# VH-VL binders against Rho GTPase-activating protein gacY (gacY): the designs that were tried, part 8

Target 1, 192 residues: Rho GTPase-activating protein gacY (gacY), of Dictyostelium discoideum (Social amoeba) (q54th9r528to719)
Amino acid sequence: APLEDVINRPDNPGEIPVLFEKGIAYLSRRGLQVEGLFRLSGANSQIKSLRQGFDQGEDVDLEDVEDVHTVAGLLKLYLRELPSPLFPFDLYSSFIEISKGEQTKPQKVESLKLLLSLLPPANKALSKHLFKFLGKVIENSSVNKMNSVNLSIVFAPNLLKDKEGNVMDAVADAQFVNQVVQLILDNINILF

## First folded at step 1 (VH-VL)

Design u2 (framework fv_umesolerbart)
Fold by ESMFold2-Fast, scan of step 1:
Structure u2 (fold): chain C 192 residues (1-192), chain A 122 residues (1-122), chain B 107 residues (1-107)
Amino acid sequence: as target 1 above (192 residues)
Amino acid sequence: EVQLVESGGDLVQPGGSLRLSCAASGFTFSDYYMNWVRQAPGKGLEWVSFISSSGSTIYYADSVKGRFTISRDNAKKSLYLQMTSLRAEDTAVYYCARGEYDFWSGYPFDYWGQGTLVTVSS
Amino acid sequence: EIVMTQSPATLSVSPGERATLSCRASQSVSSYLAWYQQKPGQAPRRLIYGASTRATGIPARFSGSGSGTEFTLTISSLQSEDFAIYYCQQYDNWPLTFGGGTKVEIK
């Protein structure tokens, strides 16, 4: 279901999906010091079960999940399966051109701030919560081993997609998709 | 209306044991995280322990680890704190507090009981 | 553990005046900060959560601000019922920790 439909459901009290509210809360308390957070795989059967619970409007208690990688995997899967990516299809070329452009890094950050301001309200709210949380993960990278480069590789393919891209374009764009997400991760305090 | 009522506070000697209870009413107890928070006479608040809605995730303050055990009975709508090896420093009013979930990662304590006094003295 | 430091320990103000209370975290807690009010002989009452969101039923004169390590609770026009002890609390990381409290008393 589209992001804006999810946040407007009676069982969703906040401005972001309850799955993300609970997942970020869980990972902030249990996951920040876990090596390979978001990189290592969780239990696929449990991820499927948890997603089913959220889809059915159940009040799912994530605090009882033992494996933090399962909750991390749930958040990644949700982003991957959005009908339109968190950074919408229509903005894909604009994000990529920032990465490919001849501007200085400070100028690229200025362009990113403007582009992020154009996100729909639901996408903007979720992006802010997600990236602020990822900033906390990066602050603990000496222990968890997940810096902005590692997180950009993990998240970029799930945040930005070319709706009608071919195989050759996907290969060529991968480095630029990773670079633009890394720019966001390196400048969270300016962008959000 | 949401109500939390603590009981079990008593005068106990150092090294002794005591069991506190918190009776919940006015809400679906099994849907909420629960906490114990204490306050020594004339002093500030100190978080003691957390238990998840199902009871499988539990956390303790370092000052009570190995001595206190939090548990819950969702059928009876009750929260418990089993205290052992009590010290003079454990003298406090013990509050039962409900965890609320919000968009910034949740668990600010939205409802508190009125507390039960535990005095550890010879 | 994350240490929460409140200042001042005691604040003496007259009714109608603005009171500003500070809370500092030993490391970033983002916006995972709550404020509680406690009157003598009573349990604490939640005022603010998420650093700046007022709890249901809390008067508009109470406002919270800040993020990261520096937080402020402001009472814009102090009423007689506002004389109490105020505690900040981080809920970003385990263990959960409270500040030492600021006593707001009448001048």
Scores: ipSAE 0.000, ipTM 0.441, lowest interface PAE 17.5, mean pLDDT 86

Design u20 (framework fv_umesolerbart)
Fold by ESMFold2-Fast, scan of step 1:
Structure u20 (fold): chain C 192 residues (1-192), chain A 119 residues (1-119), chain B 107 residues (1-107)
Amino acid sequence: as target 1 above (192 residues)
Amino acid sequence: EVQLVESGGDLVQPGGSLRLSCAASGFTFSSYWMNWVRQAPGKGLEWVSFISYSGSTIYYADSVKGRFTISRDNAKKSLYLQMTSLRAEDTAVYYCAREYSSGWYFDYWGQGTLVTVSS
Amino acid sequence: EIVMTQSPATLSVSPGERATLSCRASQSVSSYLAWYQQKPGQAPRRLIYGASTRATGIPARFSGSGSGTEFTLTISSLQSEDFAIYYCQQYNKWPLTFGGGTKVEIK
């Protein structure tokens, strides 16, 4: 279901999907010191089961999940399966042009700040919560081994997609998609 | 102006129950994680309970787990702590505390409400 | 749980002098450490978060440093209003835990 529809469900009282609210809280407490957070695989059968519970409006308790990679995988799956990516299809070219352009880094950050201000309210709220959390992951990178480069590789294909793109175009653009997400991760305090 | 105002503290007997309230104003209450922190007379600070933005995620200190229930009403901009099976060691000033964004440290505290558990 | 240990329990300092307060965590808390000031009869007040970031409105004489397990709060030129109890708090892992406090008092 579209992000705005999820946020407006009667059983979703907050400004972001309850799946993300619970997932970020769980990972903030249990996952920050875990090596390979978001890079290593969780249990696919449990990820699907948890996703179904949230989709059906079940009161899912993530505290019972022993493997933190399962909860990390759940968040990635949710982003991947959004009908429109968190950074909407219509803004894809604009995001890519920032990384391809010849502007200075400060100028690129200002362009990103403007572009992020154009996100729909639900996308903006989720982006803020997600990236602030990823900032905490990066601060623990000496232990978890996930810096902004590593997280950009993991998250970029789940955040940005070309609506008309094929697999060959995705491969060609991967460097630029990764670079723009890394720029966001390196400047979270300015952008959010 | 951010304000947190606690109420409900009272003298209660061991085994009794009491409900604390915290009224929030001056900010978007529904966007903040909230906590209860207590301080026994002349002693240090002890974290008691946490509740996320919507109330979907809740944590308790082991000392109160099973006896205390934290809840919130975002429409009324209020935080609650329902206390049952009270013990003498629960005697403390109870503070309502707001977490800064996703920061987990407390940026604003209420003035506190005193709970005394005594025969 | 992560145990937070503050030292000394009491620090006697004259106005204008430097005060240095220590906080140790039983396991790494990275930079997820905050410092609070509490005056008699008042609620705690935020001073420092992220080990070294001064909160809005907090005077420049307060500074925090450290990471991992060893942290320090420094008050460079103690003013009369700085005599209080100071608490460190880790927010890296649940449950959230506070140090036992350091009382800064007049010599």
Scores: ipSAE 0.006, ipTM 0.516, lowest interface PAE 11.0, mean pLDDT 87

Design u3 (framework fv_umesolerbart)
Fold by ESMFold2-Fast, scan of step 1:
Structure u3 (fold): chain C 192 residues (1-192), chain A 121 residues (1-121), chain B 107 residues (1-107)
Amino acid sequence: as target 1 above (192 residues)
Amino acid sequence: EVQLVESGGDLVQPGGSLRLSCAASGFTFSDYYMNWVRQAPGKGLEWVSFISSSGSTIYYADSVKGRFTISRDNAKKSLYLQMTSLRAEDTAVYYCAREDYDILTGYFDYWGQGTLVTVSS
Amino acid sequence: EIVMTQSPATLSVSPGERATLSCRASQSVSSYLAWYQQKPGQAPRRLIYGASTRATGIPARFSGSGSGTEFTLTISSLQSEDFAIYYCQQYDNWPLTFGGGTKVEIK
């Protein structure tokens, strides 16, 4: 389902999907010190079962999930399966142009702040919650081994997609997609 | 074209050490998760070790844990497997294998040609 | 670890016939199952992932099906280049595990 539709469901009281609200709360308590958070696979079958529960409107309790990587994988799966990526298709070229440009990093960050301000309200809210949480993950990178480079590689394909991209464009853009997400991760305090 | 070329396989005595290398070309090596998979002569495939794109996350099969060390050098586009305390049951062709970019963890889209390690007295 | 069992160990078929290979997991792996083809002296080659999705460039005569613990690889109208050993692999849980292989040989 579209992100705006999910947020407007009767069983979704906040500004972000309940799945993310519960997932971030779980990972903030149990996952920040876990090596390979978001990189290591949890139990894929359990991830799909949990996702189905949320999709069916069940009151899913994540506190009983023993494997932290399963909850991390659930958040990634949700982002990957959005009908329109968190950073919408129509903004893809704008994000890539920022990373490809010859501007200084401060100028690129200024451009990113403007571009992020153009996100639809639901996308903007979810992005803020997600990236502020990823900032906490990075703060614990000495223990969990997930810095902005690692997280950009993991999250970039789930956040940005070219709607009509062909194989050649995907290969050419991969590095720039990773770079723009890394730039966001390195400047969370300025951007959100 | 995507290529993975293994080297370093040799005949070694039990208890010996050996270092395998895998040279990658035709793709952005630093974006991909890499694995070592082995195959004993006439037998099936066995997963050995995993390393994330940055090198920060590493896994080993229980049979090699504490004896083998996986590492990578993204600047040199190379994957390594340092093997110590080798046993006869480590005799196998060792393949480096690349995981699919869309983060289908554990699905291998490209494999090298393999390098043979023989552990025998 | 999840144990993958393939059957039969050897399957003898004639060109143009249908070959059906089975793969069984000791516990559910959902659809996180891949198939690889290996010819003598060569490295394995990707065929199918997600139990049923053909990898790019793989002919339509290869099809995968199943979920949970029971999976099949079907090769319709078998061609001469299809005689090889086929391996299934689960990627639902660590460690990654492979089946023992099914050798498809000419009758």
Scores: ipSAE 0.006, ipTM 0.476, lowest interface PAE 12.8, mean pLDDT 86

Design u4 (framework fv_umesolerbart)
Fold by ESMFold2-Fast, scan of step 1:
Structure u4 (fold): chain C 192 residues (1-192), chain A 120 residues (1-120), chain B 107 residues (1-107)
Amino acid sequence: as target 1 above (192 residues)
Amino acid sequence: EVQLVESGGDLVQPGGSLRLSCAASGFTFSDYYMNWVRQAPGKGLEWVSFISSSGSTIYYADSVKGRFTISRDNAKKSLYLQMTSLRAEDTAVYYCARDLEYGDYLFDYWGQGTLVTVSS
Amino acid sequence: EIVMTQSPATLSVSPGERATLSCRASQSVSSYLAWYQQKPGQAPRRLIYGASTRATGIPARFSGSGSGTEFTLTISSLQSEDFAIYYCQQYDNWPLTFGGGTKVEIK
C-alpha cells in the first residue's frame, strides 16, 4: 500500500507506520550495540510473517523477536517495497544533481534542506523519524560498526530509485545516490 | 599482506567429525566478520556459516544447522569450524573468507581452501 | 532463500572480444550483488561488489551493472588470463547465495 494510505488506517494512530514506530522502539532498546545493524538480515521466514501481520492490521508485538537483525530487515523490506520510494520518483533527478554538482558541501546541504521540505507530509514525517534514529546508530558506530558511509550504502537503494532508468544509468548513478544519502546522514541535525 | 590459511581437512567416514582452522595474518582480525564457504568437487560455491567480529552474531546454512559450529579466537587470530555428523554431501573444499570492515561488503579476501572428503 | 540463476552456463569467446554474463535473482536484491572470478585450483577473487563497484586492483575492462533482479558482468576486451569461471552472489538476505557459475572458455 501507499504510505499515505497506511498512516490513515484506523489502527495507525501516529504520523508514521506503526511498523516503524514499533521497529524503531525495539532497535533503540536492543539493537544499537549490535554489530552490522541493518547490514545483516535476519530470518527471512520470520520477516515475511511479521510483514504479513502488519499488512493485515494485526497488533504485532516485536518484543518477542529474538534476532534484532530480523527487525532491522523488516524495516529495510518495508522501505524497499513502497510503491513509490520514500524519496519519491519525481525528486530523483533533483537529489542526484545535488550530488553531481560542484557546489560546496554547505551549499549542497542547503539544497537538500529545500528538497526535503518538498516531500509529501507522510514521507517527510517518516524520513525525520528514520534519519533521527539512524543518527543514534551512527553515535554507537564504535560498537556496531555502522557509520554514515556504511548506512548510506545500505539505505540508498531503498530510498531512491529512477522509475524509467536503464541499467547503465543505474550503474552511473550508484555512487551519487550513495553520496547524497551520506550527506543527509552527516547533517541530520541541520536537515531535520 | 592479508593472508588466510585453512587447515584440518581430511578423509573421514560418514558420521565422523573434523575441526577446520583458519589462521589470519596481515590485518587486525578482531575488526572483521568471517565466513566459511565450500565447493564440492567440480561444483559451484555454497555459503556455510558467518560469525561477527566479536562472535556475538552467528548464522548457518540450513544444510549444516545443528551439525556445524563456527567460532573464533581473536587473541590467536583464528577462525574455526567444528563439523559433526558428516555426510557424503559435505565433501568439499572449505574456504575461509573475510568480510569487509564495518560490514559493507563480503569476501574481499579468501584462503586457499582445505579439502574435506567424507566417504566409507 | 533467494535463488541466483546465471546464464549461459558456458560462454566461448576469442581473445579481444567482449563477454557478457547474466545473473538473475528470484526476488529483488537491490544492489547487493557481487561478482567473483575463479581459476582452476585457486580460491575465488572478488571483482565487483554493490553491483557496479570495481574492487581494488581489478582492471577497467571488468564492469558490472544492474539492480533489483537483473545483473550483468561485462568483460570488454577479453585477455588470456580472463578465461575462468565467474560467480554472482547476493548479500541482501540470509542465507547468502551464489549463482551456478558461467564458464568463460577460449573459442
Scores: ipSAE 0.005, ipTM 0.480, lowest interface PAE 13.6, mean pLDDT 86

Design u5 (framework fv_umesolerbart)
Fold by ESMFold2-Fast, scan of step 1:
Structure u5 (fold): chain C 192 residues (1-192), chain A 121 residues (1-121), chain B 107 residues (1-107)
Amino acid sequence: as target 1 above (192 residues)
Amino acid sequence: EVQLVESGGDLVQPGGSLRLSCAASGFTFSDYYMNWVRQAPGKGLEWVSFISSSGSTIYYADSVKGRFTISRDNAKKSLYLQMTSLRAEDTAVYYCARVEDYLSWEGFDYWGQGTLVTVSS
Amino acid sequence: EIVMTQSPATLSVSPGERATLSCRASQSVSSYLAWYQQKPGQAPRRLIYGASTRATGIPARFSGSGSGTEFTLTISSLQSEDFAIYYCQQYDNWPLTFGGGTKVEIK
């Protein structure tokens, strides 16, 4: 289901999906010190089961999930399977051109700030919560080994997609997609 | 050497207006985010306003919203704070401060010497 | 807004002693926390950012620690030039906010 529809459901009281609200809360308590958070795979069958529960409007309790990589994988799967990526298809070219451009880094950050201001309200709210949480992951990178470079590689393909792109185009763009997400991760306080 | 020099501080009556300037030198001004921070006599530091490198993103402390306007002129390497409807509680030394890192926000790495604004009848 | 509370308001320390200054945030600021030193008649000077990273040129006797809501600035073997007021500042969220300051005076 589209992000806007999910947040407007009667059983979704906040500005972001309950899945993310609960997932971020869980990972903030249990996951920040875990090596390879978001890089290592969780249990796919459990991820599918948890997602089905959220999709059906069940009050899913994540506190009993033993493997933090399962909850991290759940968040990644949700982003990957959005009908329109968190950074919408129509902004894809604008995002990667920031990476490709000849602007200074402060000018690129300013261009990103403007571009992020164009996100729909639901996408903007989820982006803010996600990136602020990822900032906390980076702060613990001495223990968890996930810095902005590592997180950009993991998240970029799930945040930005070319609607009609083929595999070869995706490979060619990967460095620019990763770079723009890394730039966001390095400038969270300015951008959100 | 990086230098930030504030000017424009003066004695002004309540309800008056005043424009502060900050002249930057020793670095590429157009690449940095700038801030105004104030300090009332004998009191602590209070953040006032932020402006991005291009000037398109601006934030204000609630205490000054609607009364103060931050702006910059990158060609002149200058930062400004236009103050209107001044109150006694706006009496402070006003500092110009720079954000250090072009990729990250890591606090204020350089500050000017400050300029004193006194709002009194 | 995030309220920053510093304690103690005044700390009297003899030269060569260790000084420990506390800063508490009303909500988590992760590690988006800076420390500044202000000497009489001077502008503030950044000492620490990211809660624990020393700024360029800052002596090794200054160290920062903490995350979330509880932060500490430690000055080992306090020198006469360390007489000053110290401020913590969060930059996790708008508006940016400073603590009320801790005055370190030499005994």
Scores: ipSAE 0.005, ipTM 0.477, lowest interface PAE 14.9, mean pLDDT 87

Design u6 (framework fv_umesolerbart)
Fold by ESMFold2-Fast, scan of step 1:
Structure u6 (fold): chain C 192 residues (1-192), chain A 122 residues (1-122), chain B 107 residues (1-107)
Amino acid sequence: as target 1 above (192 residues)
Amino acid sequence: EVQLVESGGDLVQPGGSLRLSCAASGFTFSDYYMNWVRQAPGKGLEWVSFISSSGSTIYYADSVKGRFTISRDNAKKSLYLQMTSLRAEDTAVYYCARETDYFEGLYYMDVWGQGTLVTVSS
Amino acid sequence: EIVMTQSPATLSVSPGERATLSCRASQSVSSYLAWYQQKPGQAPRRLIYGASTRATGIPARFSGSGSGTEFTLTISSLQSEDFAIYYCQQYDNWPLTFGGGTKVEIK
């Protein structure tokens, strides 16, 4: 389902999907010091089962999940399977042009701030909660080994994609997609 | 040039021990997850062990659990497999393999070494 | 553990023909499946990951499809350098498991 439809469901009281609210809460308590958070895979069969529970409006309790990588994988799966990426298809070229452009880093950050302000309300709310949480992950990078470079590689393909792109175009653009997400991760306090 | 070079394979008697090494070059070894994969003569591939970039997360195939120990030395850019209580069934070419972060596919092995032969025979 | 079954064990084809290789998982692995090619005396090399994504440098004649428990690797217009053994591998759950391989040989 589309992100705006999910947040408007009767069983979704907040401004972001309950899956993200519970997942971020879980990972903030149990995952911040775990090596390879978001990089190492959990049990994908369990991830799909948990996703189905949330999709069906079940009151899913994540506290019984032993492997933090399973919960991290659940969040990534959700982002990957959105019908329109968190950073919508129609903004893809604008995000990539910031990365490819010859602007200074401060100028690129200002351009990103403007683009992020144009996100639909649901996408803006989820982006804010997600990136604020990823900032906490980065604060613990000495232990978990996930700095802005590592997280950009993991998250970029799940946040941005070209609607008409093929595999060869995706490979060619990967550097620029990773760079723009890294720039966001390096400037969370300014952008959110 | 990105490469992995295995060494340490030898002829050993059943019940013996052997230590395999894998030397990495051309990339930042400490950023990558590593695997050992083996192949018995004329047979298919069998995953043996996994180690995370810092060494804190380790997994083993049931066939080697309790007998093999995977480890790494990031300062020396080396991966190791300590084998004990060796059996005839452990006879295989042992490959060192690296994972990539550019794809969704964690546990997808993008760079492989040439392999080192371990023969367990009386 | 998840058991990966490849069929056929041996596929005899002529150059220029289409080769279709099957891989079945004992339980769903979603799209967390990779394909590797191994030539005699050589280490395996990556072909496909995520069930359908070609690795960099892999010719367009190689394509992967499938999800869940049924997967296919297709080689269109088979070239002489494609005669090799092909392995599928799941990375959904520990332990990681490979199929038994399909040998693609000259007819």
Scores: ipSAE 0.000, ipTM 0.470, lowest interface PAE 14.3, mean pLDDT 86

Design u7 (framework fv_umesolerbart)
Fold by ESMFold2-Fast, scan of step 1:
Structure u7 (fold): chain C 192 residues (1-192), chain A 120 residues (1-120), chain B 107 residues (1-107)
Amino acid sequence: as target 1 above (192 residues)
Amino acid sequence: EVQLVESGGDLVQPGGSLRLSCAASGFTFSSYEMNWVRQAPGKGLEWVSFISSSGSYIYYADSVKGRFTISRDNAKKSLYLQMTSLRAEDTAVYYCARDYYDSSGYFDYWGQGTLVTVSS
Amino acid sequence: EIVMTQSPATLSVSPGERATLSCRASQSVSSNLAWYQQKPGQAPRRLIYGASTRATGIPARFSGSGSGTEFTLTISSLQSEDFAIYYCQQYNDWPYTFGGGTKVEIK
């Protein structure tokens, strides 16, 4: 089941999964000044329990979750477990080519803007909400220690995957995948 | 208690048509993606069709494309499989199955199955 | 389509022994792999999803491992009720595909 099916559920009123809407709201209130947000581990058993509640259509209340790293981990788990990555498999090579290319940074940003416009509507909506939230995390990086470089390392492998890739190819591409996600994070207001 | 109950299986001649139903209870049917999976006598499992929670997204196995139609009625909490141009190879127990995660194809609950026999 | 191959087709074990079942995908399915148990005359029963996560109510003697193309289901200290056919299933890509099954029978 794709991301688009989740947002089309009768109990999902918005344009992004309820899990993300509630998670972003929670982290915006409690997590922006927490050191290592998205880098440090939460409680894996609680993350899985919370995920199951959302999947069952329960009205999950995240306000009772004390450890913000647990909610951050929930969002990362959701992205990691999408059947097709948020940035679909068929766009992987195009994203990598942008970071590898000889274009100027402004030209790479324009290429990214075009490429992001090709995302399916559900992927585009979730990307916009996610990256605008990550922009808020970066604004608080003096306290939370998560700048665009740190967040690109954390999120890149959860956003972009080579369908036909092997371990050695993934290692070789890692720097380029991280770089293109960093370019997005550094230019959120232009791209979304 | 989550329950899925299939019905409609019957003996049909080749080229015939049959409609299967699956009645859901014990959960919010409209929030879950549903699947049909079949199993020929003494053989393994074969995925047949998927329908999203809203009914807007539908996928079929190549073996049944153009002959089978999956549909759902969320108000009646029912899943359907309309079968046409039936072949001997369609003989199987047909299960309806619920997706565990909204974005996943893991089937957490299965019905008891309904037997479709296509024979002259 | 992604082809799922299970081995062995039949595994003969005694109660109390360990059973190890293999499942191989023709291309990477990440960790989007599930295991089901089926007894004669019954519908399949959920066991494991995400390659290694046990479903609610499934005994600890069942464990799954693997990622990418190679997966294993292990049943430690086999009980009499564990003699059944086990199927792996990938849900990484359409169409969803099942392995041919491994029959675990009493030696």
Scores: ipSAE 0.000, ipTM 0.434, lowest interface PAE 18.5, mean pLDDT 85

Design u8 (framework fv_umesolerbart)
Fold by ESMFold2-Fast, scan of step 1:
Structure u8 (fold): chain C 192 residues (1-192), chain A 120 residues (1-120), chain B 107 residues (1-107)
Amino acid sequence: as target 1 above (192 residues)
Amino acid sequence: EVQLVESGGDLVQPGGSLRLSCAASGFTFSSYEMNWVRQAPGKGLEWVSFISSSGSYIYYADSVKGRFTISRDNAKKSLYLQMTSLRAEDTAVYYCAREGDWLEYYFDYWGQGTLVTVSS
Amino acid sequence: EIVMTQSPATLSVSPGERATLSCRASQSVSSNLAWYQQKPGQAPRRLIYGASTRATGIPARFSGSGSGTEFTLTISSLQSEDFAIYYCQQYNDWPYTFGGGTKVEIK
């Protein structure tokens, strides 16, 4: 389902999907000091089960999930499976041009701030909650080993996609997609 | 290079037991979900069992529940399938298979397989 | 369980021709669909995942398309090494399920 349809369901009280509200809350309590958070794989069948429960409007309780990588994987799966990426198809080239461009880093951050302001309201709200949470992950990187470089590699393919791209374009753009997500992660307090 | 090598396949009587092993090399075994998939002679592929990277979560096909036990030893980089109460219908080549990186649950690498024959 | 149906069961084509293989799911699997190639006496080999992403090292003549319940694997300009059995697999829900396979044989 589209993101705006999910947040408008009667069982979704907040501005972001209940899956993210519960998942971020769980990971903030249990996952911040776990090595490889978001990089290591969780239990794939349990991730599918949890995802199906949320999709069906069930009151899914994450507190009994023992493996934090399962909940981290659930959040990544949700982002990957959005009909339009969190950073919409129409903005893909604009995001990539920021990392490819010859502006200074402060100028790139200012361009990025403007571009993020163009996100649809639902996408903007989810982005803010997600990236502020990822900022907490980075603050604990001495223990969890997930800095902005690691998280950009993990999240970039789940946040940005070229709708009309082919395999050659995806390979060529990978470094730029990773770089623009890293730039966001390095400047969360300025951008959100 | 990523390698998965199965062993332990044998001819066994109905009602018997057998333990299959899969030796992994060329990657960080403890970071990947593993599966067993089988293929009866002249038939298609059938998923048998799943084990998470930590070993904490395990799932089985209904056809093998209560009879087969999947396990792993991350220190030895090995995956196991303990088979009990074997039936003629369990005759198949058994493959171990690795799930892809991150959330790519397809089987990106397969072993060569090991043949289990259940016959009197 | 999600039932995967492949058609045709056997496809006879000549080298250099295009082969189109179909895979249908009994319910939506989103884009969580993979294609594997299996030659006699060998283990299956990965070809496509995420319905349309070619695995590393797979020639450009292999392409996948589709989403939801209908998927297609296309092999353009068939080479002699492409004669094999092809399986689709859904990894959207468990149990993971495979199609019955399509045998691509020489005409």
Scores: ipSAE 0.000, ipTM 0.463, lowest interface PAE 13.8, mean pLDDT 87

